# Ledger of designs, part 35: VHH binders against Protein HIGH CHLOROPHYLL FLUORESCENCE PHENOTYPE 244, chloroplastic (HCF244)

Target 1, 331 residues: Protein HIGH CHLOROPHYLL FLUORESCENCE PHENOTYPE 244, chloroplastic (HCF244), of Arabidopsis thaliana (Mouse-ear cress) (o65502)
Amino acid sequence: SAAAVNLAPGTPVRPTSILVVGATGTLGRQIVRRALDEGYDVRCLVRPRPAPADFLRDWGATVVNADLSKPETIPATLVGIHTVIDCATGRPEEPIKTVDWEGKVALIQCAKAMGIQKYVFYSIHNCDKHPEVPLMEIKYCTEKFLQESGLNHITIRLCGFMQGLIGQYAVPILEEKSVWGTDAPTRVAYMDTQDIARLTLIALRNEKINGKLLTFAGPRAWTTQEVITLCERLAGQDANVTTVPVSVLRVTRQLTRFFQWTNDVADRLAFSEVLSSDTVFSAPMTETNSLLGVDQKDMVTLEKYLQDYFSNILKKLKDLKAQSKQSDIYF
Key: E = the ipSAE of ESMFold2; O = the ipSAE of OpenDDE; V2 = 0.75 times the mean of E and O plus 0.25 times the DockQ between their complexes.

## First folded at step 19 (VHH; framework vhh_lunsekimig_d3)

Design x4 (from w1 with S99D D106Q; at its last look DockQ between E and O 0.79; V2 from the best seeds 0.78)
Fold by ESMFold2, look of step 19:
Formats: structure tokens, C-alpha cells, sequence
Structure x4 (fold): chain B 331 residues (1-331), chain A 118 residues (1-118)
């Protein structure tokens, strides 16, 4: 009798059953964690890995293995699924055509054939303006493929993740190591992936958003130098900045494709490709916030994000110093 | 909910080594700050090492160069490698965690006992 909010009323599968693709990545982990916390039945599509993804099962998700380069493995992952949230981005060591294009095409086609009720796709802001960046070109082509597929979908273009700035700038500055700058005036409106996850789950429940393209942008667009300066102030350390021409960064970016060995390589690569351009990665959020029913004040600013990070570290360092002084008081 | 379970404590001779583990669940492990506290008999817990999101590490002076904190994000496990152990390292070792947006180390394990004795 009371109004029940169902994500897809009248669907033969449970409207709370979601498949997250790319569940082990920076954004994917946040999506899975948030969806479980909000009471969704979460299945995670995980490629076969050298190390198992047992932490997803420990959280309460179901894990299924599939290889997007092998389309015959996909249909079983979609059985009983209402909504797909696609966070997958190919790693630098993987063939980009196979994973990011052919794998996505196969996934979308299978989702359509199996009657998936909603498909959420993450793209990159300005992807239509950077055909020279292979990932951006593929993201844009995937957007058009989704539009032509007839599949009910939401496309969310992203600008940049605050999480990437910790490893790139905050930690090296704390360690008094060199950081890389650039002569490009590129600005990025970084967003906390926790906020991206929250807004995504709000968006997927809203029928008015079906078929739309949204851009999620943080509250302010920042240059690389502005980020470095903020980190310097908050750390109480001067950074050793090496500023290089954009052309040098493009060469080294290409070379590091073959030598990146972290689990965040795809996220760092997408961020690096954005910083190699001379454009602005931001969008006004007033209409998006109104449509989603969210308050911009609830979204983390980069200042607050970094202030929390550094101030918490400084408290821990003060605690360590006090304990060291205690051990030395009688010599 | 956040859960932390320590293991690897035991009895060891001075100069020996020991590796502690902390298995974690209920949070996105690699986005949290993690730490080890030590509590000797009759003394308040002391922070001895921490590792942040992004893998910045630091140590109390008395263990620097002898202890190494690390984490394995694929196994949701933090470690403390303790080398060149001394009698004053004896105590109950706790792992701790926080999401670094509030006061440090709001979540605790039950502790694992390390005894350095001949």
C-alpha cells in the first residue's frame, strides 16, 4: 500500500540486482561499497587476475569471472541482473581495441539481447574534442554506440578524481621528493569518488535521467600548479617542482605505458591523458544538482579533502614526536 | 562495519624477528590510514608506526630502521615486520584504522601479544 520505490517497476528481475564491471578499480570499488551499503544485490564482474578479488566477497558481493575479449563468457554474468554499472577501463598493457572497444561493444550488445533494464556508462569530459587520445576517442565512440543501441542508458562524463592527487602530489611533497609540473594551462574540476558513487546511485533511480548525458565535476577547476601550491601549504613543505614542456610529458607518458606496475595504472593513465591537454575539464553543476536533488554543500571540496588528509597526518606525526620525546627524557 | 584482527604474535629472543598481520574487513582498505600501537604492561598505548592512504609511512624513533609497516591491498592485510627485537618491544600490539576525515584511529583490533625474552 505504501509507495515502494522500485528502480524499474514491472521488470521480471529484481530492480535492486546490479552488475558492476571494473569493480576492482578506483571508482568501481566505491560503487560496489556504496551500493552494498544502500541495500543493493551486487554482482561484480572481475577479469581473471593473478590475485583473487576476495575482498569483494567479504563485503557481501557476488563475484563472477568473465573476459570481455571473449564474448561467450558474458551472457552468464548478466542472468538475473536489472542494471549494469560499467566502470571498466583497459590497462595500458592490454590491447585497447580488444578491451575498451570490442569488449564494450560485446557487453552492450549482450546487455541489450538479455533485456538489461539500465546501463550506466562512465565517459570522460571533452572526449569528443580529443581524438588524438586513444582512450578519449574510444569513450566517445562508445557513447555513440550506446545511443544507437536502443539500450536504456545513462552516460556520465567525469573530469578527474581527487584520489589520484594523493599519490601524484601530496605524498611526494610530504616525502620531499620531486613532482612533475607542466606548461599547459589545463584545469580539472576534481571530484571525490565517494561523491561520484553517491550521485550515480541517485541518478540510476531517477527515470527522468534515462537516456541523458551528465557531466560530474568538482566544485572548482584546478591547475597542476595550484594543486602543488595547496599541498605545499598544507604539508608545511616546499615542493621540488620540475616543470617540463607538454611535448616531453607526452613522450614520457607513452614510455610509461610499458612500465606502469600499480593496480591504479588505468586510473593514473586516464588522469595523465587529461593533463596532457590544454583545455578545461569542468562543467556547471547547478542543473545536475537540482535534477538529482543534491546540495552542492554536501560535496567535498579539494581544499577540504586535502586539509583532512594533511591535518590527520600532522596529528599522527605530533603523536609520534611526543612519544619519542617521552623515551628520551632521562638521558 | 569495520573489523580488524591481528595475528602473528609470540615469544622471541632478543635480536630476533617477528611479522604481525592485521586482517581487515568492512571498509575500502586502501583508502584508509592504518597504524600499529604498542601497549607495555602498566603503560598507555603508544602509536609506533602508521601508513596512510597513498602509502606515506612514519615511525616512532625507537623502532625506526628496525620495524617496517606495509599493506597488501589485494588481501586487505596490513603487516608489521619487526627486526632486531629488544626486551622493551614486549607488549600487546594493536592494529588501528581511520578514514582520515576525523580524529586519528577510531577503529581497533583486539591485539596480539609479543614477548621478547631470553
Amino acid sequence: as target 1 above (331 residues)
Amino acid sequence: EVQLVESGGGVVQPGGSLRLSCAASGFIFDYYDLGWYRQAAGIERELIAFITYGDYTNYVDSVKGRFTISRDNSENTMYLQMNSLRAEDTGLYYCAADDWHEEPFQHWGQGTLVTVSS
Scores: ipSAE 0.748, ipTM 0.923, lowest interface PAE 0.8, mean pLDDT 81
Fold by OpenDDE, look of step 19:
Structure x4 (fold): chain B 331 residues (1-331), chain A 118 residues (1-118)
Amino acid sequence: as target 1 above (331 residues)
Amino acid sequence: EVQLVESGGGVVQPGGSLRLSCAASGFIFDYYDLGWYRQAAGIERELIAFITYGDYTNYVDSVKGRFTISRDNSENTMYLQMNSLRAEDTGLYYCAADDWHEEPFQHWGQGTLVTVSS
């Protein structure tokens, strides 16, 4: 019998008190940063790790150690919290079911029990249409579970992150390494995680969005080939593209698990698995923008995002080359 | 506020090795581009190596094959491994960082002195 800590009707929880779960992830860190900048009191739920997430503390957030795979650690993190923003995803090395399902269920249940006033959950666009993909199924089930919990919540379905494209395409092209292309017609409306964070916090303040399902999509949906072509153009060099048939990609689902990209590989993998389908991961943003009071023009385009990245690198390269030429003259 | 703190400088003999560190705070470390500059006496500061978001690296020709730039995102620390040091490598070494959405290397450390002398 887990003693229901009767939190005595103590000091009213401040509406500015936020717990960010998955704070060290690609999206989570942007949420934390944005929330702090906007004056929120941010607590970060972080798994115990050898290297502490000191950067979060340096930013002014509070860090609490807990693990979604250990439900007993969760309740203490929710004390005095008004809002939970759940950005957590399982690591590639972890079973999806443990963190993304069992852990999330525990978190939602604890949130309900602790009287959390708002819960933000990040899902995947069209997750309801892909039950064959384990992560999609789990995300959809979590959406339902959250809805049934009775918590005031916002579910945000995402299409993809621009950040993942840097390591996947931009850097390999610059290094003249092979890039993996697909002939799959899948289109993804990638977004900058900073924009996602910005829109999330706007949504958080809008009571009309309570209980709603939103989809955040970038300004344009892109095929893999189009992204590669864009990178080639911006880099000023051709890519060594190895085209993998979709049939092989389905088999190599196991191999994409080996692309140990940075700790946020799990989010990338989630999108990569779906890239083998004829599915368009895009949604009209007109209604969402209207609801949030934002202008589509304020969202970063993939063209601009990548242009900035490559332009900056080219400037650095130019500087290095200039220095190299000067050194050759003195010898 | 973006902070960069260099360490690891010192006196070393020609042919020796040093490892410089740059401890960073106040920004999303893994999202930033990072670089090393050096300034010899009477010479303008020069970019010698950089590492980008996504870990693309490049070097000035004079240090290629001898210096290695790296980063540890878990520690918010950038490194410069310097091998086969030469007298001409003597100088003040600066850590630099930028949001690649901005102009290159807008943020600087205070520097650490490297002296290569017999």
Scores: ipSAE 0.856, ipTM 0.966, lowest interface PAE 0.5, mean pLDDT 89
ESMFold2 (binder alone), look of step 19: mean pLDDT 78; pTM 0.776
ESMFold2, look of step 20: ipSAE 0.725; ipTM 0.917
ESMFold2 (binder alone), look of step 20: mean pLDDT 78; pTM 0.777
OpenDDE, look of step 20: ipSAE 0.839; ipTM 0.966

Design x5 (from w1 with H101Y; at its last look DockQ between E and O 0.52; V2 from the best seeds 0.00; counts 0 for: pae E 3.6 > 2, grease 26.7 > 24.2, SAP .762 > .668)
Fold by OpenDDE, look of step 19:
Structure x5 (fold): chain B 331 residues (1-331), chain A 118 residues (1-118)
Amino acid sequence: as target 1 above (331 residues)
Amino acid sequence: EVQLVESGGGVVQPGGSLRLSCAASGFIFDYYDLGWYRQAAGIERELIAFITYGDYTNYVDSVKGRFTISRDNSENTMYLQMNSLRAEDTGLYYCAADSWYEEPFDHWGQGTLVTVSS
């Protein structure tokens, strides 16, 4: 019987107190940074690591060690917290069920018990339509669980991150390595994680959004081929595209998950599994933008995002080449 | 505020090795491009290596095969492994960073001195 530490009802929790779960992830980092910039008091729930996430502390956040797979570690992290932003995803090496389900359930239950006033949960667009995908099923079940918990919450369904495209397509093309293309007609409206963070914090302040399900989507949905073509154009070189049938991708995805994606693989993997379906991962943003009071023009397009990336690299390459030519003359 | 702090410089004999480190703070390290510059006495600062978001790397020809740039995002640290050092490698080495939304390498460290002498 874990003694419910009756936090004495008396110390008013500041509305600016935020706990970010998954703070070291691709999205989590952006949430932490944005929240700090906006003047929030940010606490980061971080799994014990040999190397501490010192960068979060350097930013001005507080770091607390806990593990979603260890429910007993969660309550202490919620003391004095007003808002939880849950950006956590299981690592590829971890069973999905442990972190993304059992851990999330524990977190939500603890949040409820501790009197958390707001809970933000990141889900996946069309997760309700893909019960055959374990992560999608878990995300949808978590949405339901959160709804049933009675917590004041915002559920945000995401379509995909632009950041994942750099490692998957841009860098391989620059290195003249093979790029894996699919013939799948799947279209994904990728978003910049910075925009996701910005919109999240706007949503957080809007009480009219309480209890709502939002979908964040980029301004355009892209096929894999279209992304590759865009990268080719911006890089000024052709990609070595190996087209893999979707049937083979399902099998290889289990294997390639191990090789291609560096440490932030968990957030990326969540979207990669969905890319094998004929589903369009896009949603109209008109209502969302109106609700949040934001302009679609303020969101980064994939074209602009990749253009900035490639343009910067090309400048660097030009500089290196120029210097190399000068050194050859002196010998 | 973006901070870059170089370390690992020193005096080494020709043919020797050094490993430079650049500790970064004040930004999302993973999303930045990083690079090493060096400045020899009486010479303009030159870009010698860079590593981008996604770990794309490239080098100036004079250091290719001898120098290796790498990053550890978990430690917010960039490295330059320098092997087979030559007298011409002597100089002040600077760590640089940019968000690729900015102009290349808008952020700089204070530098660390590398002296290759017999």
Scores: ipSAE 0.752, ipTM 0.941, lowest interface PAE 0.6, mean pLDDT 89
Fold by ESMFold2, look of step 19:
Structure x5 (fold): chain B 331 residues (1-331), chain A 118 residues (1-118)
Amino acid sequence: as target 1 above (331 residues)
Amino acid sequence: EVQLVESGGGVVQPGGSLRLSCAASGFIFDYYDLGWYRQAAGIERELIAFITYGDYTNYVDSVKGRFTISRDNSENTMYLQMNSLRAEDTGLYYCAADSWYEEPFDHWGQGTLVTVSS
């Protein structure tokens, strides 16, 4: 635990004091867990809910209630905080503008006013190239707002989460359900959220990164068909694939699950046009790896990620069958 | 500190229903396979159901169609809905968690008693 640094009148500030916004989400949980393991003092901003987020408190984090759509709730959450890591996304039932634009603007303005020393913002690869996609336009506008705010910050553009592929492909294939494919040739460089968390904490400690825009891309870019084929091999059974034009996928959640941001129908429609026009959601990692002092070979590959998932399923299936004859179940 | 806490056990008549809950602390469920084990007197604990990230589930034959395992990662909680209970379902029910990214951790609760009797 670092000595307290009082950088604002009347508020003790520890360099290890972090507020994580969106702490119950897929990425946010990984950020909180890793920051606690690395010895940070972690506060979690959680929307008011009937049931508390007790697991965060049990981990040793502090939980504070606030709602980004209600800016008056924000200032209290920032008292005594050095660094904000913003993982928040809007609820499916909320307008994207309320949480992902107005809420972010309010949070950034409060952070500046209260002397927050560093702000980490997660954005989307190529968001500057797709103003027709509401979420991408808002992410890009937020990047520019943060750049002009005068707040020390790091912007991290993401390409996609490996975690999203489990529900979209691995589980339906194991359950012998239909899986939606697409005729789009687009490749996505998925990254394990544990690696995103690790790289984020390295980046936040590096003064040379202040004010920079980074893109975190996984070690390889994959088409939807390549992911399906890999899951088929690992599950040991063929998928029932319905291949449709990307325009038909507008009414499903499959496209936006790559980023785990939203289920809004308008966003699905807009993303289908991105998938039709972009061939690669990836970026070279050489400069980023050099700046962070990391080696790309330390990143989890999609093959390893999925192999681990299926291997654990096989183990559990053997445990279930221990009292009877082994089934012909293959992955 | 790593803990699993079960609740929801009790006494129920044959044909009745119970819902068990398992609250986890000190780790995230996302990278854990979760399971329910049952232990009757004089018998070793047996795995009766498991659920993985992405909600792939499976069950021992004796409970298929009667029990439903589920999880809520945003609440770090797992559930077992037990319907059409039978006398042989009587026992101490434990929740368990094993990591799928590394050697499994052997995390167990203290158990919650389910008694099915007339």
Scores: ipSAE 0.285, ipTM 0.738, lowest interface PAE 3.6, mean pLDDT 79
ESMFold2 (binder alone), look of step 19: mean pLDDT 78; pTM 0.776

## First folded at step 20 (VHH; framework vhh_lunsekimig_d3)

Design ctl (from x4 with Y31S Y53S Y56S W100S; at its last look DockQ between E and O 0.75; V2 from the best seeds 0.00; counts 0 for: pae E 2.8 > 2)
Fold by ESMFold2, look of step 20:
Structure ctl (fold): chain B 331 residues (1-331), chain A 118 residues (1-118)
Amino acid sequence: as target 1 above (331 residues)
Amino acid sequence: EVQLVESGGGVVQPGGSLRLSCAASGFIFDSYDLGWYRQAAGIERELIAFITSGDSTNYVDSVKGRFTISRDNSENTMYLQMNSLRAEDTGLYYCAADDSHEEPFQHWGQGTLVTVSS
């Protein structure tokens, strides 16, 4: 509309006008869906590409095209926007520096210049403890850049998404394919992205959160082997596990997929050292839940998340098997 | 609002081929499992194939090797390539979508008719 383009001094920007960056991603789509359900006016920043943004428009969001690696495309996306929720992260095939650092800096600087009232940034738990991992260092540097920027902001450190475990473990176990295991002791408190979206919008509306750094952790921290064992129980069959020392994993795509960053060999070598430690990607949620006014029992557990997945797909496989047996009877 | 629209049905000779399409809207296409059901005269709808959000495919034995389910996430479209068609393949073909909650395939299209006859 004309009102969205014109930032005249007497024209107010609605507090419900938000821009979601990374809106087609695993977390971003849940943010968009939840915000629309709660009555926000949602604009989605996506890169120009065919058709993958159609579902966002079908939901009632406005889609705009921009490329964070091209800063000149950013200002128009921010016209008439009150709040930015930044879910963007580079894909494994993209250079981390271009999307995760240069793009973020450009977006934050433009948000400051355009008078954006609140900026939500997603970081990684323990990013300040692992400067040897490039993505961790970039996340931490971005946190500091935001703190120094003068923007009203919220920083949310995440531990891991439950959705990622479907493709990594649940599907291969069902298909009797090899699953990459490891002897690493690292634990991750995976959270359902729908819960992350819900908590984010609650935090957005709470002025006491402004300027704070929060960590969102799932109900329990899990090792890789514990996740595999849970999937085995729920699928009703043993996994075909190829257990690989961390040193071998540093050069495979399984390690890069697990954390969803570049194929850069140096990055994989640096991360293998994190896996060899007794690192825990979790935080106590009692204070966070109290601050946000949420109940721990409303959070989805990994057990429930995976049980729902396995229950559904096993029903479909059982139906196909029953149809095949009926055909056999007619032979 | 979830919407599924089938197309590509028609009349074909035994041994022939058809390609069915299912245009989808109103949901996160690449996050749903998608399927094809078939309904012959006097028979309940039966699931004959499905494709997961991760692109794993599953088929009933009677169509395995002859039918191929696929999808194009960039066009929000699912396909069923039907080769070596037989008279018993005649029926209404429905596409279906499944949000992977407790009960599978709660959303269906209107159906497209496939007739295999001389």
Scores: ipSAE 0.348, ipTM 0.800, lowest interface PAE 2.8, mean pLDDT 80
Fold by OpenDDE, look of step 20:
Structure ctl (fold): chain B 331 residues (1-331), chain A 118 residues (1-118)
Amino acid sequence: as target 1 above (331 residues)
Amino acid sequence: EVQLVESGGGVVQPGGSLRLSCAASGFIFDSYDLGWYRQAAGIERELIAFITSGDSTNYVDSVKGRFTISRDNSENTMYLQMNSLRAEDTGLYYCAADDSHEEPFQHWGQGTLVTVSS
C-alpha cells in the first residue's frame, strides 16, 4: 500500500517549483540552467552516484537522490513540486523497460497522485512510425500513457541533438579516426539543446499548449554525408569514412553503444537508431514558432554550431604548434 | 560563476616531480575543455597542455613525455603531473577552461608557482 503522502490540501505549491528528471543529461542540464536563469526553483532528480552532481548545486538547484528503476524513491522527490520536466533516458547498461517504461510509468502515476500541475515529456519524432525500435515503441507508449493519465502535459518530440555530432564526427575527423558513414538517405534536423531548453520554458508558460504534442526541429535537415562533408570542410581535412550497410550499422551501433556510453551516450543512442532508418526526422517549425512567439532566426544553425567548435579547437592546436616551433628555435 | 583554483606548486630540484591540481566549480565540468598555461619571468604566457571534454590530450613539444594532463570528472579536478622537471619549467602555472564553442580558455585561475632550482 503505497502510503499516499496526503500533502495537506492547504500548502499552495509555487508555480515556479520545477523538478527536472534526467538533470545530468545533455538536455536536462540545459533545462536546469535555463530554468534557474529565468527564476524558477529547480529541484533535480539525480541517481545516487559516488560523485555528486555538484555543478547543479553550484548553479543554485536542489539535488535529490532517486532512481526511476526504484519507484519507491520517486514520491518524496515530488513533494512541493508544481511542474515536472522529464528528460530522463535509460542507460545502455540498464534494461530499457526498467527505466524508460516502468520507471516513467511510476513517475507519471506518482505525479498524478500527488497533484502535479504540469508534466513535460520528451519523446522522439516519428516514434509512432517505428515500432520495431524498442525505444521508439516505449516512447510512443509513454506518450499514450501520459495522455490517458489526465495530467496537464506537454509532449515534445525531438529530432536530434547537435551535441551528439561532436563525438560522432567532429572529434574523429580531427583525430584522423574512422567515421561511420551510412548510405541511408535519412535526414535529421538537429537542434542545439540550449534552444530546446529555451523553447521548452516558453512552451511551459503558454497555457494554450497544454495537452499538445509539439515537435522541435532544427532549421535544416542533414544527411550523415552532409554532416561529414561539413566537418571535413571546417576541419580542413578529409574524413576516413567507413560506409557500412544500414543493417550492419544497426548491429555495430548496438555494440558500440556498449563501449562508448559516455554521459552523452544515452541521448546519442536514442537518435542513433533513428539515423539508421530511411525516415526524415524533420518537421516544419512555422506553426510551432508562431505558437511560441519565437523567430526561426534565433535558433542556432548546425553550420554555426560546428564552425564555433572547430574554430575553437583549431585555435588551441595552432597555439600549441606555434609554441613548439618557438621552443625548437631556442634549443 | 566559473571558478578555477590551482594548487600543488612549490620548489623542486631539477629532475624532480610535482603534481598540480585545479579544482573547478560553477560550470558543467565534463563538458569543458581544460588547459594549463605557464608564464615564466619576462616571457608571455604560453599554453603547454590541454585536455578536451572527450579526454583527448595535447601537449607542447617541450613537455611531451614529461608532463601528463588528466581530469577527474567525479571530483571536478584537473591535474598536471610534471616529471623530470627542468629549470626552464619554472613559472606561474594557470588553470584554464572553455566550453569548446567560444574563444579558447576564457576562464582562468589565479595560478600556482613552480620553481625548479638546484
Scores: ipSAE 0.720, ipTM 0.945, lowest interface PAE 0.6, mean pLDDT 88
ESMFold2 (binder alone), look of step 20: mean pLDDT 81; pTM 0.799

Design y1 (from x4 with H101R; at its last read DockQ between E and O 0.78; V2 from the best seeds 0.79)
Fold by OpenDDE, fold request of step 21:
Structure y1 (fold): chain B 331 residues (1-331), chain A 118 residues (1-118)
Amino acid sequence: as target 1 above (331 residues)
Amino acid sequence: EVQLVESGGGVVQPGGSLRLSCAASGFIFDYYDLGWYRQAAGIERELIAFITYGDYTNYVDSVKGRFTISRDNSENTMYLQMNSLRAEDTGLYYCAADDWREEPFQHWGQGTLVTVSS
């Protein structure tokens, strides 16, 4: 019977107080940075780690140690908080149920009990259509749980991050390493996490968005092949593409399901299977943009994003090459 | 404001090793490209190594196999491990950074002196 610490009604919670969960993640750090830039008081829930996330403190945020897998650590993090932005995702090495379900449920329950005034939850686009994928099922269940909690909330479904493409395709291509491609016609409307953060904070300030489900999508949906081709063009070199047939992935998934120790692998493969389907992870942004008062032109395109990345690198490479030639003349 | 502070410079004998550090602040460290420049006496500043967002690295030929650039995003610090140092490596070493959406290496440190002398 965890005694609900009746926080004495007397200390007014500042509307500018935000707790960011998953603050060290790809999206979370952008949320923290954007929120700080906009004048919010940001507290970051960070798992205890050997190397502290000192960069968050350096930015001006407060860091509190807690773990979603340890629900008893959560209440203390919510003291004096007005808004929770939940950007947390379980690590690949962690069971999905522990962090992404039990932890999230605990966080939502605690938020409700503590009188949190606003809760932002990031979900996955079309998660309701793929119950066979554990992560998508959990995300959808969390959406429902949050809705049923009575907590004032915004649910934002995401399609994908541009940032993930750098490590997956851009850098390997530059290093002349093999890249993994699929022949799947799946299309993903990738977004820059900075844009996601910007739009999130705009949404946060709009009371008309309370209780709504939003989908954030990039301006264009891309296949894996199209992304690879774009990277090749921008890099000025061909990729060593290893294509894995969807059929092989399906067979592998079926085989892995027979082994309990490979459940995590099976779960990952399930996700890959969905990405290998004819599914389009995209949504029209017209209504969302109108609601938020933003222009689609202000969002970074994948072409521009990757062009900037490769262009910068190519300039650096050119400079290094020039320096190397000069050194040869002096010897 | 972007700040870069170099450290680790000093006097070392030929064949020795030195590790330079660059402490960074004022930006999202892991989203920036980083690099090392050096300037020898009477010679123009030269780019010798860089590490990008996504940890792509490259080096000038004269330091390949001897120098290693790396970064620790948790500490907002970039490193240059210098092995098998030569007299020709003597110079002022500068840390540089850029948002890869901008022009290369718009931000600079004050430099740290490396002297390779017998």
Scores: ipSAE 0.855, ipTM 0.967, lowest interface PAE 0.5, mean pLDDT 90
Fold by ESMFold2, fold request of step 21:
Formats: structure tokens, C-alpha cells, sequence
Structure y1 (fold): chain B 331 residues (1-331), chain A 118 residues (1-118)
């Protein structure tokens, strides 16, 4: 009887009206692109700083400017929105507490007050098991805050993105440059962000998912060395690996202020204890796939993802070589 | 849905420079492979340079050291900086794109004309 009050009386709220927060990030832009392709009315929350967002407008999204560290900017972004998809995470140079905690709390509180019908939050697999890692602790606290908020929500824990592996391993190996490696035994079940976006929109439309915690994991968990070896095979190149043992990283943590070659060595070294274990960032997907009505074989494997990447490059290189030979004949 | 619009073509003297631009929309620019094709009169389009997702680049031999492909992901724009231009560089220049999961370069712009003449 007192279920919900629409904070914007007289303004219709369409079920296809969504706000994507963190819309310019790796996952966020995939969410926006997919949602537009599926016919949603997409609004993108973008910071007003110098990162341009004109491409989102060119895609057909509406762009609004707000800063999660300034809660007074948030309510206007939520007017007429049915669903929030929260892809935001703090940039490396920003304090984690400001964006990933205080900003999220403000956003969730505003969403509740504005009568948002569904809130989708992306978390990290195993975040409840690693309070020593600041980002994981904040993700877990945000999960609990969202659960207590009274908002209808979906929490999706992620393991890792395939997209990051291209720049970290595939391109440097193809260019015969050094790659950053480690002896860590940790395994990650990377997922293509296109699949994450597809599954998210399926979950969004499924009322059986409301209030649930899902983990999206790729079909296989990989160590760093296994990823490097796969890229070597597909590139036809031996990697020049600069390996830093996890144990060495732990020993040097107290001297991190003298190392200027890394962005935030102290935070990276705090994460090193997670890396030193046999921890697996993966989950069985049978129940999740059944609940979402998807087939595991529709998910891109890392092998296929990288094979397609390298094969496409090889075709282009053959085309360039053929053009050079044809040019030599004609010239 | 994918749109590619070239600009920056014109008339330039041999030995001169020209910068082509390709404005892109309808796809996630950062994640696509991009390329430049050149078409001289009566000839098939030829791939002259490409840049991949992750910024691996390569060039046909005839332009290596003279042309530089680049992209600005914040502007969704690819560029071709063309230096030391020669008469043989005259032609219609097309930008192209693909998501590398399918056949190379399935999407094309309308082209911009470059004329190298004295």
C-alpha cells in the first residue's frame, strides 16, 4: 500500500529509461552501446572535467554532467529514470573513499529518494574475503549498504575483463617488447565485456533476479603465465618477460616512496598478499546461465577472443604484404 | 549504424604534408581496428596503414617512414599524418573499421581526395 512514491509526480517514467554511471569506462561504454542497440533510452552520467563525452551523444545517448563527490549534483541526473546501472569506480589518482564509498552512498540514497525502480551494482568476486584490499572492502561495504537501502537491486560480482589483456600482453608480445609478469598462482576467469553487457541487460529484465547476488565468470580461470603462453602461441613470438616474484614485491613495500615507475606502488603491494595465494577468481556459471536463459557456448572464451584478435591482424599484415608485392610489380 | 567521415583532403605540393581525419560514430571506437585505404584512379582500394585495438600499427612499404596513423580515443577520431608526399600518393583516401572479431574492415567512409601536384 505504501510501496513506492514517485518523486516526480505527473512525469511518466518509462521502463526502458536507464542511467548509466561510469559510462566512459571500459564496462560502462559497453553497457551504453548495448542498451542503445536494444532500444533503451540511455542517459549517461559523466564528470564535467576535460574527458569528452561527445561520442555518447553521437551514439544517441543523453549526457548529463555530475560529480559523485558532490552529492548536490546527483538528483537532477535521476529525474525520469527507471533503472540505474552503476559502472563507476574511482580513477587511480582519486581517493578510493571519495568516489567508491561516499559517492556511491550518495547515489544510492538519491536513487531511493527519487523512486528508482532498479539499481544494478558491479562488485568484485571474493570482495567479502579480502578486507585487506581497500577496493574490495569498499565494494563489499557498498553491497551491504545497497542491500539495507530498500532499493530493488541486482549485485553482479566480476572476475576480470578480457579487454585488459590486449594492451598488457597481446600487443607488447606482437611488438617484441617486454611484458610484466609474476610467479603468482592466482587464477582469473576473464569475461569479455560484451558478454558482461549482454548478460546484465538480460538480468535487468528478469524479475527472478531482483535482490540477488550474481557472479559473472569466464569459462576458464587463467594464471598470468598461461595468458602469456597463449599470446606467444597465437603471435608466433616468444615473450620477453620481466618477472617480479610476489615475495619480492612484499619485501620492498616499505620503500615504495622511492619507486617512481609505478602509479601507486603501495596499493599494488597491499594487493600482493591476495596474489600470493592459490586464490581463484571464478565461479560455476551453470545456475546463472540457467536462470538467465543463456547457453555457456554463447560466451566468448579467452582462446577465441585472442585467436580472433591475432588472426585478424595476420590477415591485415598479409594484405599489406600483398599490396607491397603488387606495387613492386606495377612500379 | 557505424559511420565514418573523412576530412582533411586537398591539393598539396610534392614534398608537402597533409593530415587526414576520420570521425567515427556508432561503435566503441577504442575497441575497434581502424585503417586507411588509398584508391588511385582505376585501381582497387589498397590498405596502406592500420591501427588495432591496443594500438599495434603497421604500414605498406611505400609509406613507411612518411605516414603516421594515430587515433585520439577521447575524440573518436583517427588520423593519418602524411609527410613527404609524392605524386603517387594522389587518390581517394578512405577510413575503415572493424571489430576484429569478423573479417577485416567491413565498414567504410565516403573518402576524401588528396591531390599531390606542382
Amino acid sequence: as target 1 above (331 residues)
Amino acid sequence: EVQLVESGGGVVQPGGSLRLSCAASGFIFDYYDLGWYRQAAGIERELIAFITYGDYTNYVDSVKGRFTISRDNSENTMYLQMNSLRAEDTGLYYCAADDWREEPFQHWGQGTLVTVSS
Scores: ipSAE 0.751, ipTM 0.925, lowest interface PAE 0.7, mean pLDDT 81
ESMFold2, look of step 20: ipSAE 0.698; ipTM 0.912
ESMFold2 (binder alone), look of step 20: mean pLDDT 78; pTM 0.773
OpenDDE, look of step 20: ipSAE 0.827; ipTM 0.964
ESMFold2, fold request of step 21: ipSAE 0.723, 0.726; ipTM 0.916, 0.914
ESMFold2 (binder alone), fold request of step 21: mean pLDDT 78, 78, 78; pTM 0.775, 0.772, 0.774
OpenDDE, fold request of step 21: ipSAE 0.854, 0.852; ipTM 0.966, 0.966
ESMFold2, last read: ipSAE 0.660, 0.699, 0.721; ipTM 0.903, 0.918, 0.915
ESMFold2 (binder alone), last read: mean pLDDT 78, 78, 78; pTM 0.769, 0.772, 0.771
OpenDDE, last read: ipSAE 0.854, 0.854, 0.851; ipTM 0.966, 0.966, 0.966

